# Designs tried in a protein design chat: VH-VL binders against q8mxu4. Part 10

Target 1, 107 residues: q8mxu4
Amino acid sequence: MCDRDDCASIASRCTGETIICAFVESITPPKIRDKTGTYELKCPFAEGFTMEIGDLFLFHFVFDGSSEKCTRLTPIPKMLAMVYEKLLKDLRKAKKEGKMIISPTAN
Below, E stands for the ipSAE of ESMFold2; O stands for the ipSAE of OpenDDE; V2 stands for 0.75 times the mean of E and O plus 0.25 times the DockQ between their complexes.

## First folded at step 4 (VH-VL)

Design a16 (framework fv_satralizumab; at its last look DockQ between E and O 0.53; V2 from the best seeds 0.00; counts 0 for: pae E 4.6 > 2)
Fold by OpenDDE, look of step 5:
Structure a16 (fold): chain C 107 residues (1-107), chain A 119 residues (1-119), chain B 107 residues (1-107)
Amino acid sequence: as target 1 above (107 residues)
Amino acid sequence: QVQLQESGPGLVKPSETLSLTCAVSGYSISSDYYWSWVRQPPGEGLEWIGFIYYSGITNYNPSLQGRVTISRDNSKNTLYLQMNSLRAEDTAVYYCAREYGSGWYFDYWGEGTLVTVSS
Amino acid sequence: DIQMTQSPSSLSASVGDSVTITCQASQDISNYLNWYQQKPGKAPELLIYYASNLETGVPSRFSGSGSGTDFTFTISSLEAEDAATYYCQQYDDLPWTFGQGTKVEIE
């Protein structure tokens, strides 16, 4: 299990949850991209969202075995990509230090 | 294909202001990506100067903060670098480059323009 | 700023030789490292991104590995056209920083 939260490492995750800031690379098939690479989702994008290629989202994934569930999508202005990457970096650090508890959330 | 072409004065005196231009073709600078300036002193390594996002947001290397301004003209699809209070150590080849925001790598570079700071 | 230290500063090798260059980061940068090749009078050219991903069109003799603070760039079988200076670059945190470069000469 990888302690990083990015497109390149998401496929190696089997349990737990993570938040990834990534762009929509394609809709069919569903693919996302961040600074580490691309990841094809094993499930379609959550219902109720209108998105276009190039849109930026926070993806909340919950892992059960080799399958991931995207439980929450949060649209992010593209100009704030670096801001949220920094926030997620701080989040990961806090998590490692036991200073923050990440709880599953639904849309 | 994306192409970048730098142009500048070649020679600038100390304390003066450097103005460089980067003409971009094959892609609109207002559509996407981070458009960066990188410099390289003769025989030395590379230093990232800063970028301007397609939205107009800028970020500069703190080592040059206060002296650098990156701007653009969308109608001309042209980038600009302004650097004040030039010093001899600012002598370098200056590159403009496209920076892929989803990989944070520079995928297209200009040929570079040499700027020599000398009295 | 994150400091990137390359080793060696220069090397000379023969065609067919294996060449290894190392890059050390002053702090953990995960896998957020790129490798560039720069030939004399030319701009740098991307070879490897995210520590180990080969850029499209780049020969397979080039490879990268490592994570955290220690990274390795390898040319498995050196060709004459590989004479150049190679640079690592981190993108874990702004400002982006480069290693000082490694000049590879062909004997």
Scores: ipSAE 0.096, ipTM 0.786, lowest interface PAE 3.6, mean pLDDT 89
Fold by ESMFold2, look of step 5:
Structure a16 (fold): chain C 107 residues (1-107), chain A 119 residues (1-119), chain B 107 residues (1-107)
Amino acid sequence: as target 1 above (107 residues)
Amino acid sequence: QVQLQESGPGLVKPSETLSLTCAVSGYSISSDYYWSWVRQPPGEGLEWIGFIYYSGITNYNPSLQGRVTISRDNSKNTLYLQMNSLRAEDTAVYYCAREYGSGWYFDYWGEGTLVTVSS
Amino acid sequence: DIQMTQSPSSLSASVGDSVTITCQASQDISNYLNWYQQKPGKAPELLIYYASNLETGVPSRFSGSGSGTDFTFTISSLEAEDAATYYCQQYDDLPWTFGQGTKVEIE
């Protein structure tokens, strides 16, 4: 099991659910980027969205051992990027310190 | 290629207002990113002054917020810095720069312009 | 404000030497730390972001490590062109702040 939920750590994620706030960096190959680095997606995007380089989304991932599934994309106004980055950082810190349980993280 | 170039007076007097211009080419300042001013006193380190976001929202270093206004003219693709009530300690090289992502790092910088505050 | 303290203030080394610069934050900033190189009369240039990630085009002799409050920047085999001043900069919380710089001279 893995704890970090950002571009730098998601490659080693093996189980559970997580949310990453990231910009689309590349379409082919599909890459996303946040303040920690870049990550090449292993999953198809959820149907119903067109994506452009520079768009900002919350990416919802589900890991079932060794596979990665992109189950939901939530478009975020770029103006709110710093707010969402801070919010997710604070929520993940609170979860690691035992102050709350964040639903996207698996047991 | 994104390029930034500062311009303005080299010499200004104490208590007056500094006005600097940053010409941006190769990217529209209204399309994305944070557009920042950073200064460096001669022989010293760097101090972030503030930014203007592509949408027009500004944020300033609290130590300078009362004296600083960052603005822009999108049609000229130009950033502006105004700093009131100048003091000798405001002598510095002034840079404009672009902040990548949502303020993660400064990826493009201007060449800098020296401003000397002297009576 | 998060204060960043670098050491040493200056150092001299020969081409081929390994040099190390340290940076200390006044509070835990996770890995949200960048390193910049500045040559005289020039603007700073990003070398490393997120404590250890090399920016595109940066030579592999540059490296960074550390987390929390203590960070290290290393040039593994100094080249003549590396004579410059190096700055750390945190991007954990506004206002963004820089270390005071470390001047590296070639002897």
Scores: ipSAE 0.210, ipTM 0.781, lowest interface PAE 4.6, mean pLDDT 86
Fold by ESMFold2-Fast, scan of step 4:
Structure a16 (fold): chain C 107 residues (1-107), chain A 119 residues (1-119), chain B 107 residues (1-107)
Amino acid sequence: as target 1 above (107 residues)
Amino acid sequence: QVQLQESGPGLVKPSETLSLTCAVSGYSISSDYYWSWVRQPPGEGLEWIGFIYYSGITNYNPSLQGRVTISRDNSKNTLYLQMNSLRAEDTAVYYCAREYGSGWYFDYWGEGTLVTVSS
Amino acid sequence: DIQMTQSPSSLSASVGDSVTITCQASQDISNYLNWYQQKPGKAPELLIYYASNLETGVPSRFSGSGSGTDFTFTISSLEAEDAATYYCQQYDDLPWTFGQGTKVEIE
């Protein structure tokens, strides 16, 4: 199991997926930055968006051993950055403590 | 290069209202970042007062008991601090500062302006 | 509010010495801790963020470590220009809070 949920921890590789709330630090090479530091992607940014340095997204990553893919970008208003950072932190803590809500997955 | 410069009256009397300005150059305050006020009583430590986000959203330190208003004028690229019901304990150097990212750390500070509260 | 306590309040050391100061949080703040240097008559300057990340342009003799509630800041080989007051600051939760400061004086 993998608890890579921010830029500092994502540098460690394992199998799974994660969502990171981060700002675009650099387009070429692709880098993102959050409150823990900077991470350089080993894959291109997910397609479908124009992006500029300083834009804020939820970055959805999938890791399969040594394979890394940024599968989705969800733009979020910068004014909600603290809200999303806190929400993700609280969800990570709840997961580690076994207090997560298990909701049925819609088919 | 980003620069912040505070200005204020220097001396205010107890129970009066303090008004400070912070002129920002080299960056538009309406473009990004949290813009904060931090104070430091002579010989003491630092106390965060509050911030205004580039969107206009504000947040204040509860220790100041609702006495503070932070505002901005985007056309003048200037930040403001108002504090009412001043006491001798409000004597401090007042800094304006920029918070990088979503409030992760202070990366640029003004030189500070000394405010003395005395009769 | 999260309370930050530094020790010692002051210390005196010689050029070339190694000095360590500590910072304790009243609750778990993970690694969300910054260290600032303030020279007399000047504004604070960021040295370390996220407990151990050295800010760009800061000399490598400065380092930070720790997590949770206990943190340390070290100057490995003190220089005359390091005479200053050092502050820790947590950014885990609002309001942002600082330690009381540690004054470092050079003999």
Scores: ipSAE 0.357, ipTM 0.813, lowest interface PAE 3.0, mean pLDDT 87
ESMFold2 (binder alone), look of step 5: mean pLDDT 94; pTM 0.950

Design a17 (framework fv_satralizumab)
Fold by ESMFold2-Fast, scan of step 4:
Formats: structure tokens, sequence, C-alpha cells
Structure a17 (fold): chain C 107 residues (1-107), chain A 119 residues (1-119), chain B 107 residues (1-107)
């Protein structure tokens, strides 16, 4: 298991579920942009899913050591981006301080 | 390439209102990103003033809140800064800058425009 | 507000030297720290983001490390063109704040 902040890219060898808040940077190839940079997804965006460059989502994905799978995409109002980013940051800090046993980024 | 260019009056008197513009080329200010203003007094460090999100929402440094307004004109692809109740301590080079995804870092800066506040 | 303190305020070194400057945050900012270079009369330029990620096009002699409250910026083999003032900046919480700057002069 790894936290998003511990992974060099989406394609890295981290295993387990990762939840990141990111903007759609490119649809073909599928790329997302977050505070650590721009990452190319190895799992494509769902067919028939309406998505535009600049859309903000919570991306849930799982990497099993050889492939990654996008399990859930939750749209976020763009004006709330900082609220969601702060929430995820606070959750990670709480986990590091031993206040949480299970986080959205590590199961 | 993304380019930002500030312009302003150069010299303003105390208690007047400062108006600055930042012309952006190579990228639409209405499509993405946060767009910030940052200032630097002569020989001193950098101070973040505030930003405007591509949607029009703004946020300001609490030290300047109430004196500063950041706005934009999407048709001209231009950002604006207005600051009232000017004092000598507002003398600085004023920069506009693009914030990469959610104001995480400034990847493009204008060249800066010097504003001197004196009587 | 989060206060950023750099050390030293200035230094002089020779071409080929390894130089290190530090940045200390008044509270835990995780890895939410950037480093900028500013040459006289010019705007700042991003060198490093997210504490340790090298910006595209920036020479590999520049590096960053650290987390939490203590951060380090290193130039592994100083070149004449590296004479500049270097600033750290936190983006953990608003308002964004910068260190006071470290002036690097070449002997």
Amino acid sequence: as target 1 above (107 residues)
Amino acid sequence: QVQLQESGPGLVKPSETLSLTCAVSGYSISSDYYWSWVRQPPGEGLEWIGFIYYSGSTNYNPSLQGRVTISRDNSKNTLYLQMNSLRAEDTAVYYCARDYYGSYYFDYWGEGTLVTVSS
Amino acid sequence: DIQMTQSPSSLSASVGDSVTITCQASQDIDNYLNWYQQKPGKAPELLIYYASNLETGVPSRFSGSGSGTDFTFTISSLEAEDAATYYCQQYDDLPWTFGQGTKVEIE
C-alpha cells in the first residue's frame, strides 16, 4: 500500500486503493494533474463517460502490481477544489499522527 | 508559449488607488488555473497578494483584504489588480503569475512592473 | 500565517562548489514547498516543486529534500550562472508565504 504522495506516478508499483483529487489534463492519452504533477493513467477513462479537460474529480484507482484499474470517479465542483484538497491533506496528516487506522488512500 | 505582461502608472500618490493590468497570451485565462498577483518591495522578499480562479472566484492575503480587488476580462484575456489607500510601503515591483493546479506553484510569471508610492 | 525562515541570508562560493541552503516552516507543511531562483532585474523562476520534484528544463545539479518543517536546497556543482537569490515558498495553507531569500554570490 502507498499514499498518493509516495508514488512517483500512477504507473508506479504501489499496490492498493489510492484516492486523488485531480483535474483532467488530457483525455487521449488520459492524463490527470494534481499537486505532485501530471500523470498518465494506465486505465482509460470509462467509455461513454462525459469528461472535459479541466474537469475536477476524485479519482479512485487500484494498482495490483501489474495493472491499474479506475474504480470510481466522483465529480467535484471546481470552486470546492481547495476544500477537498485540504480535507485529503488533513486525513493524511491525521493518519501520520496515529489518529486514523484506515484512510481512503490505504486499505 | 504562455506569456504575462504587467502594466501600470509607475508613480502614484499616497491614498490614491492603484490600477494594474496583466495581459496574458498563449493561454486562455477562462479555461483553467488560478491567476495570482505577487509583489516585491525594492531589496526585499516576495509577498503573495491574492488570486482569481478561472471561474471568477477570488481570495486575498488577509494583510491586504479590504484594500485589494482582483478581476479579469475574459474577452481581452487580461487580469486586473486594484489597490486603494496606498502608502509608501506599497512601493514594490508587482508581478502577475499563473498558479499550477489549485495555486500549488507559480509556473509562469510576468516581467513585473515597478510602482512607486510617493508624494 | 505560516512563517518561512531561510538560512543563510547570503553566501559566497566558487564555481564547482556544492552549496546548501535551508528553509524552516513554523508548522508542519508536509511536502508543500517550492523553490524559486531570481536573478537581478528578473522575475522568479520555478526550480523545484513539492519539496523535491525538479521542474522540466531545470539542470539536474539543483535538488531539494526534506519534509514537515525542515527543507534543504542544494546546488551540487555551482556554475557562474547560478548567482541569484533563492526563495522557498509554502503552499500548505493560505496565505502563501515565502522565505526571506538566500543570496548566492560567486567568488
Scores: ipSAE 0.013, ipTM 0.644, lowest interface PAE 8.1, mean pLDDT 79

Design a18 (framework fv_satralizumab)
Fold by ESMFold2-Fast, scan of step 4:
Structure a18 (fold): chain C 107 residues (1-107), chain A 119 residues (1-119), chain B 107 residues (1-107)
Amino acid sequence: as target 1 above (107 residues)
Amino acid sequence: QVQLQESGPGLVKPSETLSLTCAVSGGSISSDYYWSWVRQPPGEGLEWIGFIYYSGSTNYNPSLQGRVTISRDNSKNTLYLQMNSLRAEDTAVYYCAREGWFSYYFDYWGEGTLVTVSS
Amino acid sequence: DIQMTQSPSSLSASVGDSVTITCQASQDISNYLNWYQQKPGKAPELLIYYASNLETGVPSRFSGSGSGTDFTFTISSLEAEDAATYYCQQYDDLPWTFGQGTKVEIE
């Protein structure tokens, strides 16, 4: 099961669908970096969106367990970034207080 | 890649207003980053001044008591710092720096510009 | 505000030595701590983020550990170019605060 500390990390991704927060490290090959490290992606970035190395995006992932079944990475609109910052801060605070964080794959 | 370059008057008098600029190249200030100012008095440690987010939202260190304004010009890809009511203790090297909105580490810094407050 | 206290304020060591710096937060900051290196006349440079993650391009002799209120930064085999002041920085809550710095001098 995933821990949704700040946002799902690449290292903590769950079976099924999840949202991750990551910096663009490389376009070709596709690599992203989050607080847990740098990862080379096995799926392409969604076509039609502009990426710059160092940009932060929220990505929608689909996983099938131990084998990554990622058909595409879809960036979440930047217009939501400020609202999402509050959500991430609230999640961080809840974790510090020992509260459980609900994930899409929770029992 | 991303480069930041500060510029300013170098010398300002007590009670006057300081105006600094930070020219950014290799990346857009309209990206999902916080763009910050940090200062360092000669021989001393680092003090965070404040940031502006890509949306134009700002946050400032309360220790500066409302004396500071951070702004930007997207068409020039440039950041600005304005600080009023300067005192001798505001003498410092001023840096602009980029930080992530979710990770909050400073990944790129300008070279810094020295501001001396003296009559 | 969260106060960050570093120890020691300065140290002198020889090339090849292992040196450790500590950083203590006045309250629980989870893993939200970065370490920077600043050489004389230069801007600070990120070495470690999220308490223990090595930034890309940074030599593996640098490492960080800890969580909560107590953190350590270690250089496993000191080199001449490591003479610098090292700063910890918390990002659990605004305002962002730095430790007072630890000056590392080579004998």
Scores: ipSAE 0.005, ipTM 0.577, lowest interface PAE 12.2, mean pLDDT 76

Design a19 (framework fv_satralizumab)
Fold by ESMFold2-Fast, scan of step 4:
Formats: C-alpha cells, sequence, structure tokens
Structure a19 (fold): chain C 107 residues (1-107), chain A 119 residues (1-119), chain B 107 residues (1-107)
C-alpha cells in the first residue's frame, strides 16, 4: 500500500488504490503534476472529456506493482482546488494515523 | 518571462492606509496560480500576508486582524494590496509573488518595495 | 498557527566546507516544506520543495531531507556565492509560515 497519494508515490513501485489531485501538465505524452512531482499516465484519458493543459482532476488509480489502471477521472473546478487538496491531505493523514473513516460506498 | 514589479508611496503616516500595486507581465493573472503578498521588516524574517486566486477569491493571514484587502484588475494584469490602520511595525519591504500551481511555493517574486511608516 | 524554528540563527564557514541547517515544525507537516535562499537586497529564491526535491536550475550541492517535524538543509561544498540567509517554509496549513532564517557568512 502506498503511504502517500501523490505523483511521487505513484511513480515509485506501489500497489493498491490511490487517489491523486493533479493537473494536466502535458497531453502528448500524457503527464500529470502535483506538488511532489510529475507522473506519466499509462491509461488513456477518458472519452468524452476535452482535456487541456492546466485542467485539474482527481485521478483514481489501481496498481498491481507493475501495471496501472486508471479507474476514474473526476474534474475539479479550479476555484475549489485548495478545498479538494486539503480534503485529500486530511484523509491521507487520517489513514496514516489509523483513524477510522467511513467509506463512501461498501460492497 | 514572468516578471512582477511592486510600486508604492515609500512613506506612510501612522493610522493611514497603505496602497501598493504589483504589475505582472509575461503571464495572465486570471488564467491560473495564486498570487501572494509577503512582507519583510528590515533585518527580520518573512511574513505571508495573503493571496488571491486566479478566480478572484482571497485568503489572509489572521495575524493582520482584518486590516488587509487584496484585489486585482484583470484588464491591467495588476495586483493590489491595501492595508489600513498602519503602525510603525508595518514598516517592511513588501513583495508580490506567484504561488506555483498546487505546490504552494513561490516561484517568481517582485523586487520588493520598501514602505516606511513614520510620522 | 504552525511555528517554524531554525537552527542555528547564523554561522560562518569557509569555501569548501559542508554546512547543515535545521528546521523544526511545531506539529507534523509531513513533507510540506520548502527552502529559500535570500541574498542581501534581493527577493528570496526557491531551492528545495517538498522537503527534498531540488528546483530546476539549482546546483546539486544543495539538498534537503526530513519529514514530520524535523528537517535539514545541507550545502555539501560551500561556494562564495552561497553567502545568504536561508529560510524554511511550511505549506501544510494556512497561514503559510517561515522560519526566522539562518544567515550563512563566508570567512
Amino acid sequence: as target 1 above (107 residues)
Amino acid sequence: QVQLQESGPGLVKPSETLSLTCAVSGYSISSDYYWSWVRQPPGEGLEWIGFIYYSGSTNYNPSLQGRVTISRDNSKNTLYLQMNSLRAEDTAVYYCARDEWGSYYFDYWGEGTLVTVSS
Amino acid sequence: DIQMTQSPSSLSASVGDSVTITCQASQDISNYLNWYQQKPGKAPELLIYYASNLETGVPSRFSGSGSGTDFTFTISSLEAEDAATYYCQQYDNLPWTFGQGTKVEIE
């Protein structure tokens, strides 16, 4: 399991689910960036989105150690960027501290 | 290419309002990033004053107790700082700076403008 | 507010020396710490972000390490141009706060 949900941690060899709040740095090749570094995507950008350099998303990945699957892309209004970044930071801290968090969905 | 240049009155009297301008060139202040003001009293350290988002929303250091307003003029690509009820301890070099994208570090700074609060 | 304390407040060293500056946060800030260099009469310049990442164009003799509450900044082989005041800054929570600075002088 990854101890951090950010570009630096995903770039290392990790397994499991991770959610990253990042902006599009490059379309070709597809790269995302956050405050820890950059990561080149190996999943295609979701169909139906016009993705431009500077767009902000929540990227949901699943890793098995050697490959990745991009399971969801959620656009974030840029004006709410700090709110979402703080929420994710607080969630990561809670997980690291072993605090119980109710899952949004079960099953 | 991005350049920031502060300007201000140099000298302000106690209890008056300070008005500073930061002209930005090489990048549009309405497209992305956070734009901050930071001050430094002579011989002392740095104090973050506040920022304005590219969207127009602001956030301020609570230590300044509601004395500060940060605003912008997108058509002139310019940032503004107003601080009321000035005191001698507000004497400082005032910088405007760009807060890099989602990382909250300052990647471009203006040269700074010295403001002296004196009767 | 998160208090940042640097040590030492000042130091003098010779060209070629290795110097280390420390920064302590009053609470856990993970890796959300930057280091800046400020030369007399100039604005600060970013050297290190996210505790250990070297900013583009910054010489490799500068490095950062640490996490949580204790951080270090090292200049591996001091150059004459490194005479400056160095500041740490946390960006875990608003308001952003800086250490008091460490003045590095060349003898």
Scores: ipSAE 0.007, ipTM 0.606, lowest interface PAE 8.7, mean pLDDT 80

Design a20 (framework fv_satralizumab)
Fold by ESMFold2-Fast, scan of step 4:
Structure a20 (fold): chain C 107 residues (1-107), chain A 119 residues (1-119), chain B 107 residues (1-107)
Amino acid sequence: as target 1 above (107 residues)
Amino acid sequence: QVQLQESGPGLVKPSETLSLTCAVSGYSISSDYYWSWVRQPPGEGLEWIGFIYYSGSTNYNPSLQGRVTISRDNSKNTLYLQMNSLRAEDTAVYYCARELYGSWYFDYWGEGTLVTVSS
Amino acid sequence: DIQMTQSPSSLSASVGDSVTITCQASQDISNYLNWYQQKPGKAPELLIYYASNLETGVPSRFSGSGSGTDFTFTISSLEAEDAATYYCQQYDDYPLTFGQGTKVEIE
């Protein structure tokens, strides 16, 4: 089930569009890592820019039952990774506490 | 393959400053990852001390904040731990370890170095 | 800080036995829990990440389960080389915290 969590965990299995926040773990083969683990991508990285191991991206996936497609990549500088992770964590905690939260723009 | 090796004094007196070194080989500490220090008092559990990110940013266990400093020398590919105002309770095996981002687990550890705080 | 409590503190079992260790978090940590094995005189070694994922190269007799505040670690058929202390570790929040450890001895 896809719900409106800002960044789904890689372990999440959703139908349709899903935004995942993850670091590049390996380029060949393509692997990304988040809090749930390291996963090999079934879609190629977007072309037209350089990706390096450790880069943080917002990965936009589309699950269509037969393939997993990465449709958009938004790079986030590694130096801000801790700040971004903390922000997402704080938002998740606020949500668990029943507080109203404003979801960050993903994309 | 990545290897970490700690070194430092075996014995330190109370109120003195502890200085530990962690030599890293097989990977550049300025390239990526979080580089952490973890300690373990004899016969007891593990306590995370803090880390330094490849960018130079640091974060410390609040229980040790103000007493501990983690630094690095990129040219020597070496990590450092400095802890002041030592007391007997700081006696422990000190490990340096590489922390993978995301799942925050430690994939490579040094062998550990025992530090005894005694007069 | 998030407190991690393990049970039991120690156990003795025979080769071939099934052993279970539990870990309880003082607050909801989702699945953000790792398990380590530490043999005498050695550094800890990762066995399980994200509560239930087996690390590459780790024997399949090791498994983990649970979510939220209650977690279990199981060795389905104990081997002599499994004599060690086992630790759980949460990574839902800083500071990273470990359980006090469970010592597994072979009779």
Scores: ipSAE 0.013, ipTM 0.685, lowest interface PAE 7.8, mean pLDDT 80

Design a21 (framework fv_satralizumab)
Fold by ESMFold2-Fast, scan of step 4:
Structure a21 (fold): chain C 107 residues (1-107), chain A 119 residues (1-119), chain B 107 residues (1-107)
Amino acid sequence: as target 1 above (107 residues)
Amino acid sequence: QVQLQESGPGLVKPSETLSLTCAVSGYSISSDYYWSWVRQPPGEGLEWIGFIYYSGSTNYNPSLQGRVTISRDNSKNTLYLQMNSLRAEDTAVYYCARDFWSGYYFDYWGEGTLVTVSS
Amino acid sequence: DIQMTQSPSSLSASVGDSVTITCQASQDISNYLNWYQQKPGKAPELLIYYASNLETGVPSRFSGSGSGTDFTFTISSLEAEDAATYYCQQYDDLPWTFGQGTKVEIE
């Protein structure tokens, strides 16, 4: 997972996977808005994805080490997205308070 | 257009309980946002009190020593703040505000209602 | 709690001047900082979110910059209507905390 969970941090600094929670701001072109601003999606949506303006989704970005900047976008149901965002905030707080066990190689 | 309007008693005596109401129009409070209360003593800065989010769960500023309850009535589209054991230091303008759904920023505020705690 | 300290506490300047306000966090808050304007007798109004993003409808003379612990808010050319108290607010961790405010007076 990337060092940051916002859209601005995804390109070029991260490899592997990252997850962000965002509102749908525009369908054509596809734009999402999170705590860092509005971003136009360059990745195609997963087949069968249904999106309405104002919907809240958890977006999963995958970087495979190819020249592509994003290779997968998977929407996650609103209920799960809210729970996950809250969990991420709680986990970050615990780490800052020294309550999480962090391996020497991970910190 | 989202509008918030606070109302309350204006004057409360020390040790009594404060009850405030925030009427919301133009948006459903049972949807995607967090809803907060923020206060401002006369001539001083802003202090976040607490929030309620669309699921009904709440979180409060520890500085308020467990004296606060935030609740809502979805059918009336209305938010409530109850604060017990009032002190002179609780004299402030009380605002309700809409948070971006994760508590990131306050995009709409009510006009505020002044609460004076005095004998 | 994360403490937010603003400087200066007050300033006076003339219409057309450029003014700068700073905000310091007691710990690293990344870019999770907002700026609000409050005119006498009115509720605060959001101007800048995520340290540097201008809120919709806010004049372009307002700008924000910085990251980590040091943040700057600038008004590039003061207008008479800009007389107000300005507050920074962090949202990296609960409880949400505000700076003490900077009062901007027009000469």
Scores: ipSAE 0.006, ipTM 0.591, lowest interface PAE 11.6, mean pLDDT 77

Design a22 (framework fv_satralizumab)
Fold by ESMFold2-Fast, scan of step 4:
Structure a22 (fold): chain C 107 residues (1-107), chain A 119 residues (1-119), chain B 107 residues (1-107)
Amino acid sequence: as target 1 above (107 residues)
Amino acid sequence: QVQLQESGPGLVKPSETLSLTCAVSGYSISSDYYWSWVRQPPGEGLEWIGFIYHSGSTNYNPSLQGRVTISRDNSKNTLYLQMNSLRAEDTAVYYCARDFWSGYYFDYWGEGTLVTVSS
Amino acid sequence: DIQMTQSPSSLSASVGDSVTITCQASQDISDYLNWYQQKPGKAPELLIYYASNLETGVPSRFSGSGSGTDFTFTISSLEAEDAATYYCQQYDDLPLTFGQGTKVEIE
């Protein structure tokens, strides 16, 4: 969601992998929505795999310096959406608080 | 396009049970949103009551001490709120709202229905 | 439960003024905070979600900032139609909780 920030914020915050849990909002153009808003999806469809409006996925994004790419899509059962979203919130919070970082130095 | 409309009795007596409905149009309640009830006593702030998700799963504010049930009828695209053991402190405007994933934002609200609890 | 405290409880300002409202969480909620506007006799309306994201259709004079426990909401150039009560709301954990509200009156 780094495309909403200035260049310094994009370079600083969007470097690395981002995982989001989102629903398919629109197919043409492809849009997804999550807890932070509705965004254009720039993931290519795999041959023989289709997305329908309302489908829930875990999307893995990596920023390559010029664009965002989906590196992984994992379908999520809609009835478990609350469980998956809670897990992702907890993981993001724990990472921000340093709970998952054992190394004392940043690279 | 998405519209929510609450309805209810307006005036109820202490110790009785409150029953409210919320008719939803322009979007299916069996879809991917959560649907919440929020209340506001006259001149006071907002209090979240609880939500229901498409699976039928519910979660309620512990402050209401098990007095609340939220349910739905998918065929009528309608939400329901039931609250028992009413007291004067339950006097409030009651809103239903579309809730993106457990409060992540409330993007559409009903107009609200005033419930007065008095003898 | 996470307690949300707003300041001030009320304020009066003139058209064209800049107005700032603060919201403090009793614990770290990251960016999981929304701001709503409630005009007299009306339902609340979402203005800002995820601490700083402007909802579609909301005028750019409204903005939000902050993270963790301290958040601010600003109206950069007050208009007559901005007379309302403003609420912050956290969604880091259940139960969902709101601030007590800030009433903005136009002189």
Scores: ipSAE 0.006, ipTM 0.611, lowest interface PAE 10.5, mean pLDDT 78

Design a23 (framework fv_satralizumab)
Fold by ESMFold2-Fast, scan of step 4:
Structure a23 (fold): chain C 107 residues (1-107), chain A 119 residues (1-119), chain B 107 residues (1-107)
Amino acid sequence: as target 1 above (107 residues)
Amino acid sequence: QVQLQESGPGLVKPSETLSLTCAVSGYSISDDYYWSWVRQPPGEGLEWIGFIYYSGSTNYNPSLQGRVTISRDNSKNTLYLQMNSLRAEDTAVYYCARGYFGRYYFDYWGEGTLVTVSS
Amino acid sequence: DIQMTQSPSSLSASVGDSVTITCQASQDIDNYLNWYQQKPGKAPELLIYYASNLETGVPSRFSGSGSGTDFTFTISSLEAEDAATYYCQQYDDLPWTFGQGTKVEIE
């Protein structure tokens, strides 16, 4: 697993898995925006989701050493974006402190 | 296999604009990684300048106060650094480097090119 | 910006000695720290990533440890070729920042 399990910037990625919060900036080509900038995804947006520019998602990335791969993504209601970001950070802190074994958030 | 080679003017005058080139071979700069510039003033440590992600997105060190532009030419597989309003304290060896974004470490570096800012 | 401070600024040791260098971050950076070796006139080379992982091809006498704000880099049995300046680098947040360097000289 990756270094971080929170709503981190793209800069905190690792070769395992990382969850980041990002806005959809472009559908074709697929681009996302987080606090560090706008980045074009190597992995396509998952089939079955309706993606619109400006939507906020938790992107669950796995890296295979040389390329980024999206294994799961969870839509965040825009009105609840701050709540989800805080929840993810709180869960990470709880893990660090040994207070929690299981994370109830999207994998 | 992967090689980076910087080139530049060597000597530039204060207030002028610096233009550096980094030729990349053995890997396509549009395929992956973030491509960075790092400098090292004589006798000092390393300072990250900025990067361009393989997609074209850029990010710069705020300490350089908007004086820097990083760009690329995919057809030539080449990176560029432009820095305006040069001062004596910009004298440094300038490196281009490939960064693995999964860990944000620099795995390949150019040999560096010395830039001296002097009147 | 996150400030990285190394200690000592320089040291001299004999072949066969164990050498320890420390790096301190101005704020919690978890394990998002790399170590580089720079020989005179050469570009830096990666030795350790993610605080404690040895880069492929790097001799096992090099190791790293630590988390949070305090990190240690150790050369277990110094060799003549290890004379160099060593730098730590954080990647927890942009801008990425380096320590001031520790010069290791062989007696």
Scores: ipSAE 0.006, ipTM 0.576, lowest interface PAE 13.2, mean pLDDT 76

